# Designs tried in a protein design chat: VH-VL binders against q9nrl2r1430to1533. Part 26

Target 1, 104 residues: q9nrl2r1430to1533
Amino acid sequence: GGVHELSAFEQLVVELVRHDDSWPFLKLVSKIQVPDYYDIIKKPIALNIIREKVNKCEYKLASEFIDDIELMFSNCFEYNPRNTSEAKAGTRLQAFFHIQAQKL

## First folded at step 1 (VH-VL)

Design n4c (framework fv_nezutatug)
Fold by ESMFold2-Fast, scan of step 1:
Structure n4c (fold): chain C 104 residues (1-104), chain A 120 residues (1-120), chain B 107 residues (1-107)
Amino acid sequence: as target 1 above (104 residues)
Amino acid sequence: QVQLQESGPGLVKPSQTLSLTCTVSGYSITSGYYWHWIRQHPGKGLEWIGYIHYSGSTDYNPSLKSLVTISADTSKNQFSLKLSSVTAADTAVYYCARGYFYDSWGFDYWGQGTTVTVSS
Amino acid sequence: DIQMTQSPSSVSASVGDRVTITCKASQGIGSYVAWYQQKPGKAPEPLIYSASTLQSGVPSRFSGSGSGTDFTLTISSLQPEDFATYYCQQYYSTPLTFGQGTKLEIK
C-alpha cells in the first residue's frame, strides 16, 4: 500500500489505543489466565498485532484493515456476555472506531 | 450493586468434607468473570484456592488440587467449594470473590468471609 | 509459582505521614498487580489494579507504581482510617499469589 494510507492507519490505531475503552484489546488474551479463550475464539487478534501489521505494510486495502478491527470486536462479543465490562467497553470502542473510520 | 455472601458449617470434623456456598446478587454468575475461593489462616496471609469461570471451566491451586472441587448452581446464582479430607490446617476464614484477569483488575468484590474450624 | 515479597512486614507511622510499601515478584509479571487493604475482622478491599489504576471510590492519597518485578504502594498523607494490613497480589499466572502482608500501625 501507499505511504499516505499507512499514516492514516497508524493514526487510527494510536487513537484506539489511547481510548479509555481499549483495555480489553491492547494485547492478545493470555492462554494461561483465560484457558478456554482459544477453544472458543479461532482467529485471535489484538491492537498490538494490528499495529505491527500496519508498520510492516501488510494491509493492501483499507477494507483489510477494517476487517481486522471488526474481527477484534466480533471476538469480544462472541466470548464475553453482553453485561460484562469487556462487552460494554467493546461496544463503546466500536462506535468510536466507526466514526473515525469514516475518515478512511 | 454486586454482593457475595458465604454460607456453610462453622465446625467440621477431621477427615470430613468441608462444603461452602457463595450466593451472588446483583450479577449473574453465567454472564462473566471468574468466581474464586480464597482463605486466610489465623494470623496469616491470603491463600488462593481456585476459581470457576462463567463458562464452567475450573482451575485450582496445585497445593490443593487433589482435595478441592468448585462447582456452580446457575439456577440459584451460587458457586460452591468442596474440600475433602480436612485437617486442622484447613482452619481458616474462607472468602468468595469475583475477579477478572485481562489487563484490567484483580478481585473487585469480596464476600464478608465465613470462619471454619476443623476440630473434633 | 510466583513469589510475592513485601517490605516492610510492619511499619509504625503517624497521621499525616507519607507511607511507602514495596512488593517484589520472583519473575517479571508486567503490570498484573493489585493492592488490597484489610482491616481487623473484615474482608480485604481492593485499592489498586494494573499496578497503578485506582479502584473506583478509593481516595486519591493512595497511588501505585511499578512494572516487571518491583511495585510500590504509596499513601501520601496517612489518615486514621488507613491503619490496616496491606497486601499485594499478582494475577499474571495461576496459582494467584499474595504478598505476606504489611501491617501499618499507629506510632
Scores: ipSAE 0.000, ipTM 0.546, lowest interface PAE 14.7, mean pLDDT 85

Design n4d (framework fv_nezutatug)
Fold by ESMFold2-Fast, scan of step 1:
Parts: structure tokens; sequence; C-alpha cells
Structure n4d (fold): chain C 104 residues (1-104), chain A 120 residues (1-120), chain B 107 residues (1-107)
């Protein structure tokens, strides 16, 4: 149960953080550098927030963890046009996530 | 089965570029996710230098970032480290290491290490 | 950067003793700690990963524990071949960082 799920979530978050395409997702988008981001994206999230939630045992179900990761990708694709380096990184990292998530 | 072997000069002069190569046998570097360089200063601990991902993407220790380049030659099954503008502080044993990532262990195979002395 | 503080820097022990080595991360790293054993003139060899999982072939007298920021390597009954230097390493975030090492010496 919970101990094995926590270990699996921790492993997956570490794999995402270490992936070369994680750079757009490591921390929340800067309000100073991207002032319209928070006008467009109403539920901001990033890997550092998800990582903290995993470490505090805040995910009760694997589906809740998956939903937060998918929200992160959804936000990326909503804000960033498809031809941007952010959207391309998100596409590759999301594909990697889907392969790894099969282990959950 | 899997072996990593470092090669390069044992003595480098200050201000020169150190060039080391890791030859991988028994395993394809395109099958592993990350390939790393780690060094160990005389009588001291281990310092991570950087990695190259199978896609060609690299990440370097920020303390060394402006001085380090890691590259891969998939046709030779090798990856290499170049460290520019070396000083006596770069005297160390240099190791290459494999990181499969999905096994939960960051460095499951290490080369035997190669000693580099930076001296005039 | 995540700092790994390892203690003690050296420990003297006798065969049959129980030895503990500790490692403290400067921030939460889950269970993403590996422990390595290094003998003189040799490359480090993995002992433990994911804080508590033994690498294949490692004797059961070795165990690891901890999560978050505090981690421990324990050798329950020291054997002659265990005299070596031990390193912890976090692999939670780059740059990957190691503890300074603990040298385990004969008393």
Amino acid sequence: as target 1 above (104 residues)
Amino acid sequence: QVQLQESGPGLVKPSQTLSLTCTVSGYSITSGYYWHWIRQHPGKGLEWIGYIHYSGSTDYNPSLKSLVTISADTSKNQFSLKLSSVTAADTAVYYCARDIYSWGLPFDYWGQGTTVTVSS
Amino acid sequence: DIQMTQSPSSVSASVGDRVTITCKASQGIGSYVAWYQQKPGKAPEPLIYSASTLQSGVPSRFSGSGSGTDFTLTISSLQPEDFATYYCQQYYSTPLTFGQGTKLEIK
C-alpha cells in the first residue's frame, strides 16, 4: 500500500526532475518575467510542488498524483504555442511520463 | 559483461585542456539513459562533474559549467570529457559511470579510474 | 545545490562490532540516497540504493534506513573485508552530490 506507492511516486518524480526536458517544469513560472501567465493559467503547478506533496504523503490515490502531473502538462500546452521549446520539451517529457506511469 | 574504461594523459600542464575518453564494452551507450563523469581529489571525496543523456543533452556541475564539455561518439561506443584551463586543483582520479535510471541506482557500473596530475 | 553532510569522518572498530554512519541532506530528498564502499586503489562499489535496498550480492549485515533528510548506513557485525571508506550520495536533483566519506579503520 501506502509505503510502496510513496516510493513509486518518489521514483517517478525524481526521474522527471532528472530528465533533460524538465527545465520548464522545475519551478513555478515567474510572475515578473511572464506577467500574463497567471491571468491565463488558473491552477499553476510545478515539479517542486508535486515533489513536496509526495514527500508529505498528500496523495491518497495514484490517480491524484497522475492528475497533478497531467495538470502541469496541460498548463504548458495551454500557455505555450506548439512551436516553442517549452511545448516541445513538455511533449517529450509527457511521453516519458506515460511510459513510467505504467509502473504505478 | 558491462565494462567502462577511462583513457587519457596522466600528466597535464596548467592552463591546458584535459581530455579523457570512456570506452564502454558489453553494452550500448544508446541503451543507457545517462553517462557520467565523477572525480576524486587526492585524499578527499567524490565530486560529480556532469553527464550526457543518450539524446545528446548534457548537464554539468555548476561549479565547473564554463570549463566542461561532455560529448558522445555512438559509433565508437564512447563518451568523453574535456576540461579546459586546468589548474593544480584539477588533480584527481577521474571515473566514468553508467546510470540506467529505471533501476533506482544512479551508478551501477564504474570504470577503474584514471589518475590525472596537473603540474608544471 | 543539495549538500550531503556525512558523519563521522572516521571510525575505529573491531571485527564483530556494530557500526553506524550517518548522512544528512540540506533539504528533503525522499529516499534517493545511495551508499558506496571504496577500498584503497579501487573504484567505489554500490552497496545500497533507494536508502534501504541492498544491491545484489551485498551481505545482509549491511542495511540502510532513513527518508527525507536523515539517513543511516549500519553494519551489524563488522567483518575484516568491511574496512573501507563509505560514501553517501543523493540522486534526487542535479548537481549530484556526495558526502565527504567515512573511513572505517581497524581499532
Scores: ipSAE 0.000, ipTM 0.550, lowest interface PAE 16.8, mean pLDDT 85

Design n4e (framework fv_nezutatug)
Fold by ESMFold2-Fast, scan of step 1:
Parts: sequence; structure tokens; C-alpha cells
Structure n4e (fold): chain C 104 residues (1-104), chain A 120 residues (1-120), chain B 107 residues (1-107)
Amino acid sequence: as target 1 above (104 residues)
Amino acid sequence: QVQLQESGPGLVKPSQTLSLTCTVSGYSITSGYYWHWIRQHPGKGLEWIGYIHYSGSTDYNPSLKSLVTISADTSKNQFSLKLSSVTAADTAVYYCARELWYGSTYFDYWGQGTTVTVSS
Amino acid sequence: DIQMTQSPSSVSASVGDRVTITCKASQGIGSYVAWYQQKPGKAPEPLIYSASTLQSGVPSRFSGSGSGTDFTLTISSLQPEDFATYYCQQYYSTPLTFGQGTKLEIK
């Protein structure tokens, strides 16, 4: 990916981090506090990891970046019951992401 | 590793209340999963009784709704079933089970089952 | 309530046979179907969820297919340990409902 693509990914991840509904997604779930999370979720990811990948120029295509964000939401909906605050936050943040991703 | 274990009386008299407890090990009941009760009548199929979510919300089979209460004791990592006004038709093996909601496994862990006979 | 009807109620087969069990829902349920195996005196064990996804650790000879109202469980080459009762279950809406079961017996 070029410099323009990296700038677009940086802007988008910053907007996600600053969104009110980003709190479940900022960092990986603690193995100590939730030991079965990593037995159920085979590809854990969070916004801090995605941001690091953007900064290291690891996304060559917009589709790769989008796939990692969608994986993050998929993990949320798989682990958290549909009526939890986590799942509700995920639903709203995913809708916000889909609107912003049209710019990529 | 997740393990579920049912406990309660094996014999209950007609008109009494059946009380069963499910003890969960290797996983916190407050994790955000649904916790279910299912029963199996002798020589017959499976019947869903109801569930409790970690938040305390419940849903019951409409055929049993007026007779069933499911509750949780998070300090003991347990959830329980109370079935009031039992009859011989409530004779069954009772199972507790865990559900992961849409996009994962349903009833991915079951207890071994406990046999309950309703007889005078 | 959504009614789940299995066919056949029982089937006799030999080791190495291909066995197919069907499950019909009384209304459209998408792919919200699970299949369980139950051996005498034991709790049911999950085999398949989302109509076609194998549970971790389940042998590849088991497969599921279908969507909407018609679903199938197939065992491609029957093994001695596969003789059991099989149940389908819908989880599209509450109350959650099961098929009546299919007993797979040695011929």
C-alpha cells in the first residue's frame, strides 16, 4: 500500500478509538480474568493491534484492513450475548465503521 | 476446561416442588453466556425448559412458564431450577447446559444428567 | 412453536455404509440447526451447528447440509462407535425445539 492508503487507515482507526462505543475493543481481553476467551476465540484482535499494524505498514490492501476490523466485531458477537453492553457497543461501532469505510 | 454437574433429590412426590442445582467449574457463570435446563422423558426425546442469562434475565418454555423458575447464585457459580406442582409427567433425566449465542456452538457443554422420579 | 420432524425414526445399517438422516422444520429457520449424538446412559454431545459446521473434535465422516426447512445429517462411512440416537435442534426462536430422534442400529 501507498502513503495515501496508510493515511486513510490511520484516520479511520483514530476515529474508531475516539468513538464512545470503542471501550470493549481498545485492548485484548485478559487471559487471567477471562481464561476461556482464548479457547473460544481463535483469532483475537483489538484496536491497539490494528493500529500497530497500520503504523508498521502491514496492510497492503484496504480489504486486509477491513477484514481485521470485521474480525474484531465478529469476535465480539461470538463471545458476548446479544443483549450485553459489549454487543450493543459493537453493533453501533460496526455501523459507524461501515459508513466510514466507504471512504477507502 | 468447562464442567457442569447437576444435583438434587432423585424422588419427589406429586404436587411438591422439584429443586435442582447446576454447579459450573472451569468457567465463570457471569461471563455472558446463556445457561439452560433441558429434560428427557423415559424412552423419549429432549424438551427445553428455559434459560438464565448472566444478567438475571430468563426465558421459559411457554408450556411450563407458570410452573418454572430459574435463578443464579454467582457467589457459588451455580444456577438452579424450581418446578412447582410436579406430576408423574415430570419424571425425566434433567440436564443443565451452556449456550454460546449466534455464530458459535449451541449447548456445547452438558452436565451428565440427574434422574428425577415423581411418585407417591 | 417450531416443530422439528426427523426421518426415519430408526435405521439399521452396517459398518462402512453411508447413512443419511433428515430433519424438517415447520417454518423457515435459515441455518439455525444443530445436531447431537446420544449414547445410552449419557448426555447428548454436539456434532454440528449452523447446519453444516463441525464441532471441534468430531470426525470428518460427519457432515450436515440444508437451509430453510430441510436439513440432513450424513455419515459417509459408518463406524462401530457411531451406533447411537441422533437429534436435530432449531435455535432460530424460543421455545427451542428438538426432533424426536433417529435411532441408528446395527444390521
Scores: ipSAE 0.000, ipTM 0.539, lowest interface PAE 16.9, mean pLDDT 84

Design n4f (framework fv_nezutatug)
Fold by ESMFold2-Fast, scan of step 1:
Structure n4f (fold): chain C 104 residues (1-104), chain A 121 residues (1-121), chain B 107 residues (1-107)
Amino acid sequence: as target 1 above (104 residues)
Amino acid sequence: QVQLQESGPGLVKPSQTLSLTCTVSGYSITSGYYWHWIRQHPGKGLEWIGYIHYSGSTDYNPSLKSLVTISADTSKNQFSLKLSSVTAADTAVYYCARGPYFWSSDAFDIWGQGTTVTVSS
Amino acid sequence: DIQMTQSPSSVSASVGDRVTITCKASQGIGSYVAWYQQKPGKAPEPLIYSASTLQSGVPSRFSGSGSGTDFTLTISSLQPEDFATYYCQQYYSTPLTFGQGTKLEIK
């Protein structure tokens, strides 16, 4: 049970981190580099935070893990206009995630 | 077999940037594992600095995050540490190490021999 | 951050003694604890991972136990080559953290 489930979430996070389009999502957005981000985005999250939650056994259900990944993409599309490199990367990585998440 | 070797200056002046390189032999740094920097202050315990994952992703100790950069040179099979604005408190033996691959894996299984760095005028 | 607290900070023992070193995590970390041995002037060497799994080549007199927050390293019959400093480490979450170390000295 629990150990195999956590291994599945960890494997999926590693695949996301490895993906060419993960660069906007690896770490929380810098307040210094993007000062208005935290005025617009009220629930910031990134792959390093999600991985820490996996390691701490904080996801009890696959749906909770999926919800955090989807929040990450939702934040990207809310902050970044559709024609930006960030939004385009997010669109491709989200599609990849949807395919991989079928395994969960 | 797999071996790690640190290299860099043994003496750095205060306010300068410390730059260390770890050369990996017997395994490609892009094929797996987390590649870490750890330091040990004179007569004290071990402090984790950060890692670079085989995917290129990095993570740093929050106490050092604004001062640290870890990067990889895949053509040379090396990963490097840059620590900016050093002070006497950064005097330590610096180790590179191969660490956990997944959260269920073992911990640091291969270490470099360590390189002594003194921060002094 | 997860704090790892080792006790004792130092212990004096004789060859043949049973030695126990403890490590306490500030929160539950499952079994994601490793133990290392460090001799003067050398890098740490792994002894145990996953709280109780012995590293290949490590003598059977070393054993680890524990889960959750309380962990123990035991040396069942101390040998002359065992005088060293011992460290516990959690690899459950970043930042990775080590105990303060236990110095094992000859009596």
Scores: ipSAE 0.000, ipTM 0.544, lowest interface PAE 15.0, mean pLDDT 85

Design n4g (framework fv_nezutatug)
Fold by ESMFold2-Fast, scan of step 1:
Structure n4g (fold): chain C 104 residues (1-104), chain A 121 residues (1-121), chain B 107 residues (1-107)
Amino acid sequence: as target 1 above (104 residues)
Amino acid sequence: QVQLQESGPGLVKPSQTLSLTCTVSGYSITSGYYWHWIRQHPGKGLEWIGYIHYSGSTDYNPSLKSLVTISADTSKNQFSLKLSSVTAADTAVYYCARDYLGFYSSWFDPWGQGTTVTVSS
Amino acid sequence: DIQMTQSPSSVSASVGDRVTITCKASQGIGSYVAWYQQKPGKAPEPLIYSASTLQSGVPSRFSGSGSGTDFTLTISSLQPEDFATYYCQQYYSTPLTFGQGTKLEIK
């Protein structure tokens, strides 16, 4: 088999996925489990979708990638009250992202 | 214990705006997901009016969408309903209610005691 | 909009009776159904959520069942304080909708 080279975006997504606070962000929120989520959140996104976009070379600018990650955090803070485990995980993961994104 | 209390004028004239406030005690509005208004009038049962999320996002029953505004004042721990251009059909008991403490819920606990609104000249 | 239809609209029963109330959704809603009890002059009180989960403090004589489109509330042995109106509610999607209510009255 071939050797796969990771882009800078892929490397950052992998680091986010491996982070202890990634659990609210790994995949899209289920409409069956959370029926009102998609009525409130108009642009749903998650790390698995962002990783797929990276692998398909859909991000042409670092700003587009950063915008999608920030949208993910914005959705978290819009849906989840600030004192929840989800919002606390989002706050910590967002801080980690801001440090790592300086490498882009 | 969490308690919700509706307040506002019990009598509103046709074509005017109905304004109701829900005061929340024993719990912070910013700690809840969604805060709802529901009404009940003779012959129609319970009708969901809309909600406000702690972030300020709102959703309204499509049948009332052009007439309804829900807002929150987190400093007073209150959320409010404004219903414009009222008619006799808007005569009802109005309830405020909390969505349960979980991102998988849209059933209501607790409800306020209800406030009666009569639309009459 | 998802329509919730309850049957019967009213039922007459005696203390000790088993009472069954049904609720039908116009489309599949999984288990996203709550049941409420409303006594005259009072706000509704939640009895059951997720079709079958009993709310804390609610007597064990109340039970719920069903999934998809057909849901049932059962009172296994009716008590005097149970004479009230009962409502089902779907929370699968907005607008949130209620059944028209079932009035439980003394026989």
Scores: ipSAE 0.000, ipTM 0.543, lowest interface PAE 16.2, mean pLDDT 84

Design n4h (framework fv_nezutatug)
Fold by ESMFold2-Fast, scan of step 1:
Structure n4h (fold): chain C 104 residues (1-104), chain A 121 residues (1-121), chain B 107 residues (1-107)
Amino acid sequence: as target 1 above (104 residues)
Amino acid sequence: QVQLQESGPGLVKPSQTLSLTCTVSGYSITSGYYWHWIRQHPGKGLEWIGYIHYSGSTDYNPSLKSLVTISADTSKNQFSLKLSSVTAADTAVYYCARSWYPLGDYYFDYWGQGTTVTVSS
Amino acid sequence: DIQMTQSPSSVSASVGDRVTITCKASQGIGSYVAWYQQKPGKAPEPLIYSASTLQSGVPSRFSGSGSGTDFTLTISSLQPEDFATYYCQQYYSTPLTFGQGTKLEIK
């Protein structure tokens, strides 16, 4: 019997989600915990939403997938000052993403 | 690196409540993943007890559901198992474990070392 | 509940041998199977997930195959450190269930 390989996008999302620095990105920022987030960030996104889009085959091009991941990091750096644990985690995870995205 | 360590009493009397705690280091339990309890009876296979998700939601093996509570202490980065009305059949090695995918797929990438619990008078 | 049945319950082998362990699910579970190795006094260690995907850091002599109800773990050239008990586990649905274990012992 055969086992289907994961798509390239799903494999990369799984690697990002499992990374130690993924914790700020697993799900959308809570409005209750961070009330001004949605006043500042106009296009919120998180890894759970991106994985759902991958599973529904919503990315037609690798560039669309990459754009959503980059939007996630851009939002992190826009909202969080450089010295925060969120910004530091985002910096490390983004570097990891850039290495992995070369496979796409 | 993520590490899990069980602690609790090694000996429990029949009809009492067994209480075990798992201390997690290297990752915050409230930031992701499913955190599980699994036990192994002497000379037998593995039995899944239940989990607590980082959101606080729980699920239990139906065979144990009325007897089991799993909870988290976010300030100590711990999650705990309470098993009520224990009998000699609850004698086992108890493991805490993390399942591999933070949002699902329940196979286990990190395990504690296990703690032996004997139920005896 | 999904029942997982392993065969054989024990196997005796020598270093360098090819060893095969099988696991049968009581119903179709796709490829939602993991395999673990457990040494005496130690917690189980993951070997394989999604029936055939090797866990990071696990030697390439280990491989998994199968889908649906029939699954196989193979060790292509047995090493001294491989003498242990092996468990399959389904994660298709809760409650999660394990096989009864296969003890791999030295001949």
Scores: ipSAE 0.000, ipTM 0.598, lowest interface PAE 12.0, mean pLDDT 86

Design n4i (framework fv_nezutatug)
Fold by ESMFold2-Fast, scan of step 1:
Structure n4i (fold): chain C 104 residues (1-104), chain A 120 residues (1-120), chain B 107 residues (1-107)
Amino acid sequence: as target 1 above (104 residues)
Amino acid sequence: QVQLQESGPGLVKPSQTLSLTCTVSGYSITSGYYWHWIRQHPGKGLEWIGYIHYSGSTDYNPSLKSLVTISADTSKNQFSLKLSSVTAADTAVYYCARGTFYYWSGLDYWGQGTTVTVSS
Amino acid sequence: DIQMTQSPSSVSASVGDRVTITCKASQGIGSYVAWYQQKPGKAPEPLIYSASTLQSGVPSRFSGSGSGTDFTLTISSLQPEDFATYYCQQYYSTPLTFGQGTKLEIK
């Protein structure tokens, strides 16, 4: 894609980072605090990694960007039991993302 | 390394507010984990009261929700329980604990417990 | 709320015995079960998480099994220091709930 696509990805990542429910997703899960995470989750990702990929122009298609965001939510729901604060935040943030992603 | 220690008044009068503090050493409460309060009535089992997450988010046992507030004092590395309108039924040993819904869930470090008696 | 029911409420055993404690959840909870040991006058000590994973420092004679609704804690060869009350706990959803406890007493 073009410059307008990269600008749209960057704007959407900024919107996600600023959302009240972004706290579980801002950076990679700590191996020290959650050592079991990396035994269960095979493709770890977080908003800081996605933002870095946007800044390095690593997303050539909107679908690649969307896939990474969806992977982040999928990992959240795979690892965190349904009624955790993390899973609840993920559910609300994912709904917000789906609305914003219509702009892509 | 990680240690939790409860403190607060051992005796509380009915209708007053019970205030307990958990002092955490060896780990910063703002760096991770869920920080829980659990109690145990004399001769009975364990009852979960609620938590404060390192993000500041709280969740309370619905049986106690209207009476419970859990808060954090990050400058002192402490989190605290306030239980309002206490009765004799609130007489218990109160524990603070660290836990997750992940690797070391349940509750991987516990304080020693503090006994609270509600009596006029 | 998810109810956790333990069986038996008490068990009398001798050193060297195999002891089994069962815990039933009122609904499916995957493997999100922890087990604790509590000695008189002391805080509960964690034994097992994720139904079957031993906490660091817990002797290998302790083991856990199960998934869904039925969970078991086994002590393969009971030692004198194992006489205590044992609790299961679900952490699948809030509120966190504990079983009523199983008292392990000397025969």
Scores: ipSAE 0.006, ipTM 0.566, lowest interface PAE 14.2, mean pLDDT 86

Design n4j (framework fv_nezutatug)
Fold by ESMFold2-Fast, scan of step 1:
Structure n4j (fold): chain C 104 residues (1-104), chain A 121 residues (1-121), chain B 107 residues (1-107)
Amino acid sequence: as target 1 above (104 residues)
Amino acid sequence: QVQLQESGPGLVKPSQTLSLTCTVSGYSITSGYYWHWIRQHPGKGLEWIGYIHYSGSTDYNPSLKSLVTISADTSKNQFSLKLSSVTAADTAVYYCARDHWYSGFTYFDYWGQGTTVTVSS
Amino acid sequence: DIQMTQSPSSVSASVGDRVTITCKASQGIGSYVAWYQQKPGKAPEPLIYSASTLQSGVPSRFSGSGSGTDFTLTISSLQPEDFATYYCQQYYSTPLTFGQGTKLEIK
């Protein structure tokens, strides 16, 4: 019963949020903590925004959902140098996402 | 220790705008948390109203539509709620609260004591 | 909006009893549930988050469990200070929503 009630997008976004490497992606990057972020990143996004879009049924195609998740990772790698904890977390979480997304 | 304290009028007439302020002490509202307004109707449960984040972003409960505005005054370490066109249904205890995680959208770890607002002629 | 429904609406119990309160979400929400205790005239206080993690300073007699749509708050041995109203809250998506509350009363 309850274990089968989550949609595929809901299940995947929940698994991403619960992953140890989700911390850089849970909410939009702080303008105060990272003042130049919004000068560099043109389309900011985070898991809380994607989760809300899933809940409101705004993704009509799996490709739209995948595109938003990939945008999130792309932003991470554009802004953060490879040796940062953010970029390393993004690399591991993206690999996890690609495995799970095969089920979509 | 973080403390939140609500202030505002105890009585508001129907069709007026309710204005409440939350004063935060022991912590700067600009330091990266989400700050929320929640209300509780007499003898009923809790209703989330909305938040403001130190980045200036706000979000509101869609059920309250265009009636809600939340703003911050960083010079006074305060954030405020304005609820326009009030009716008797807006009679409630109003709480301000801090979101526990800096990542946002979790639970509330610090609450104000609450302020009772009665909407009556 | 995600609806949170608590059962029972009220429960009468004696000191030393095991008390279980349930909360049901209208859709799957993973483990994104918090529980609060509220005493008359006071603000709610957090007890549990992430369905099962105790807030710092909360006595070990409180425990939470569940995932998906069904969640429980258990008090293993009720104490006099535990008579209060309890609320669940989902934080899976906005708007954030609460259960209607369960009033725990002296038998």
Scores: ipSAE 0.000, ipTM 0.556, lowest interface PAE 14.6, mean pLDDT 84

Design n4k (framework fv_nezutatug)
Fold by ESMFold2-Fast, scan of step 1:
Structure n4k (fold): chain C 104 residues (1-104), chain A 121 residues (1-121), chain B 107 residues (1-107)
Amino acid sequence: as target 1 above (104 residues)
Amino acid sequence: QVQLQESGPGLVKPSQTLSLTCTVSGYSITSGYYWHWIRQHPGKGLEWIGYIHYSGSTDYNPSLKSLVTISADTSKNQFSLKLSSVTAADTAVYYCARVSYLYDWGPFDYWGQGTTVTVSS
Amino acid sequence: DIQMTQSPSSVSASVGDRVTITCKASQGIGSYVAWYQQKPGKAPEPLIYSASTLQSGVPSRFSGSGSGTDFTLTISSLQPEDFATYYCQQYYSTPLTFGQGTKLEIK
């Protein structure tokens, strides 16, 4: 149930943050360094925002949590060409997420 | 060089609203993701009050949430704190601080000098 | 809320000493820890972020270590200007929280 799912979300976010490939996802993209990002990506999100939502118990369903994580990866692949370090990190971290999300 | 400077009344009466402003120079508020208020009670440690995100979104310490509003005036490159219904417990040095996008919610890489606020009749 | 427990509350030391300050989080916070130095009457100044990364312009005698719940600030050879109060801070989740401070004073 809900309590068990929240505990699992906390654990999973910690595992994602600690992963070597989390660096493109830890923080919202800076519009100073990447000015066109917010012209392309309409619903920006990052692990810091997701973990705050977990800590505030804002996810009522596992599907809501999974949707936010998947949005984060979708934004990465939409903005970054597949041959970039960002996209390669995203591919590896997403695969790790899919394995861990089986516990949800 | 980035500089933050707090301004506001040094003395506020109990039950009134404390209003403080942070003026930012050498950096645009819209270029930083999070702008924070922190306070320090006499002889005590640091207490986080809240932040305003460059989009206008705010988050407040739950212990203060019903009493606090933080707002930004991007045309003046300022952000402000309003603390309602003050008591003697709100006597503190108030700091504004910046978090750059590279550091997320922290660390606070630039701080104002602090402004002392005394709540007294 | 994440509680940051700092120890010791005060330490007396002499110039040239190695000083170690510890900070413990009530839950895992990765490496999202910063350390600040505060001198009397002044605003805190950042020393370290991401648990172990030295802030630009900070002397190399300062170092940080740790991950998860246990964090350490070390001053390898204390200088006269280092007598101050030191604070740890977590920025893993809001509300942002600080340790209670460690006052470093002359022996």
Scores: ipSAE 0.000, ipTM 0.568, lowest interface PAE 13.4, mean pLDDT 85

Design n4l (framework fv_nezutatug)
Fold by ESMFold2-Fast, scan of step 1:
Structure n4l (fold): chain C 104 residues (1-104), chain A 122 residues (1-122), chain B 107 residues (1-107)
Amino acid sequence: as target 1 above (104 residues)
Amino acid sequence: QVQLQESGPGLVKPSQTLSLTCTVSGYSITSGYYWHWIRQHPGKGLEWIGYIHYSGSTDYNPSLKSLVTISADTSKNQFSLKLSSVTAADTAVYYCAREGFYTSWYYGMDVWGQGTTVTVSS
Amino acid sequence: DIQMTQSPSSVSASVGDRVTITCKASQGIGSYVAWYQQKPGKAPEPLIYSASTLQSGVPSRFSGSGSGTDFTLTISSLQPEDFATYYCQQYYSTPLTFGQGTKLEIK
């Protein structure tokens, strides 16, 4: 895409990172602390990886960026039961993302 | 302090709808997270039926999904189970149970009703 | 669906014995396992949640361990009131599933 799209992606990632509910999503899940995570989740992703892809201009379309963010939330809900702090944070952060994604 | 109590008919005829109510005492149903129905067939283990979440969202065991409805009446501090088109295979002890809340490590079913016996017979 | 398999199906023991019951999940479930005790004619009583955390009021002779797929419930120095059926349960994802139960009988 364009410079304006890249700036919009950067702004959205920064807003997500700064949100109180971003804590489960900042970095890839630790295999040491959560040893079965990578047996269940086939396409792991986190905000630091998405931000790196934005910085390297790897997203050509807004849909590609949105797909990666949605994959991150989908992974959260697949691994974490909905009664967990992780799933609750994910639900709130996803709602926030959907509002902010109107800018795209 | 918190107690759950099942109530409903002990005998239901085949093809009818089984209706059970769980009355919650000493705790507000709107303060809990998940409210479950579980059953136990004579001489067998435990089978999860479904839940209602504090938001009103429900989820059901896929083996029972087309037959089950769970609802809540917050004004009466109750939640209820309806199981349609019952057969002799639905004869069981039915339990209601609370599962904690998302900011707590008390996941799993921490408070159970005493159970109510339901027999499906002509 | 996640299958929970308990072993043994029954165990005979004497007061003062150490008893271990195992539970195996068909897939990884983290630490999202609870254990329940059920006496004849009674509702299940919660013993353990998060694989290893004791419920309030449960005697310290009960302990739980494990993560991922393999879980254990241990009773040290068995007491007369411990003769019951024990169930493991995963609450990782729906449908919630229980093990088939382990009956602890007096020898």
Scores: ipSAE 0.000, ipTM 0.559, lowest interface PAE 15.9, mean pLDDT 85

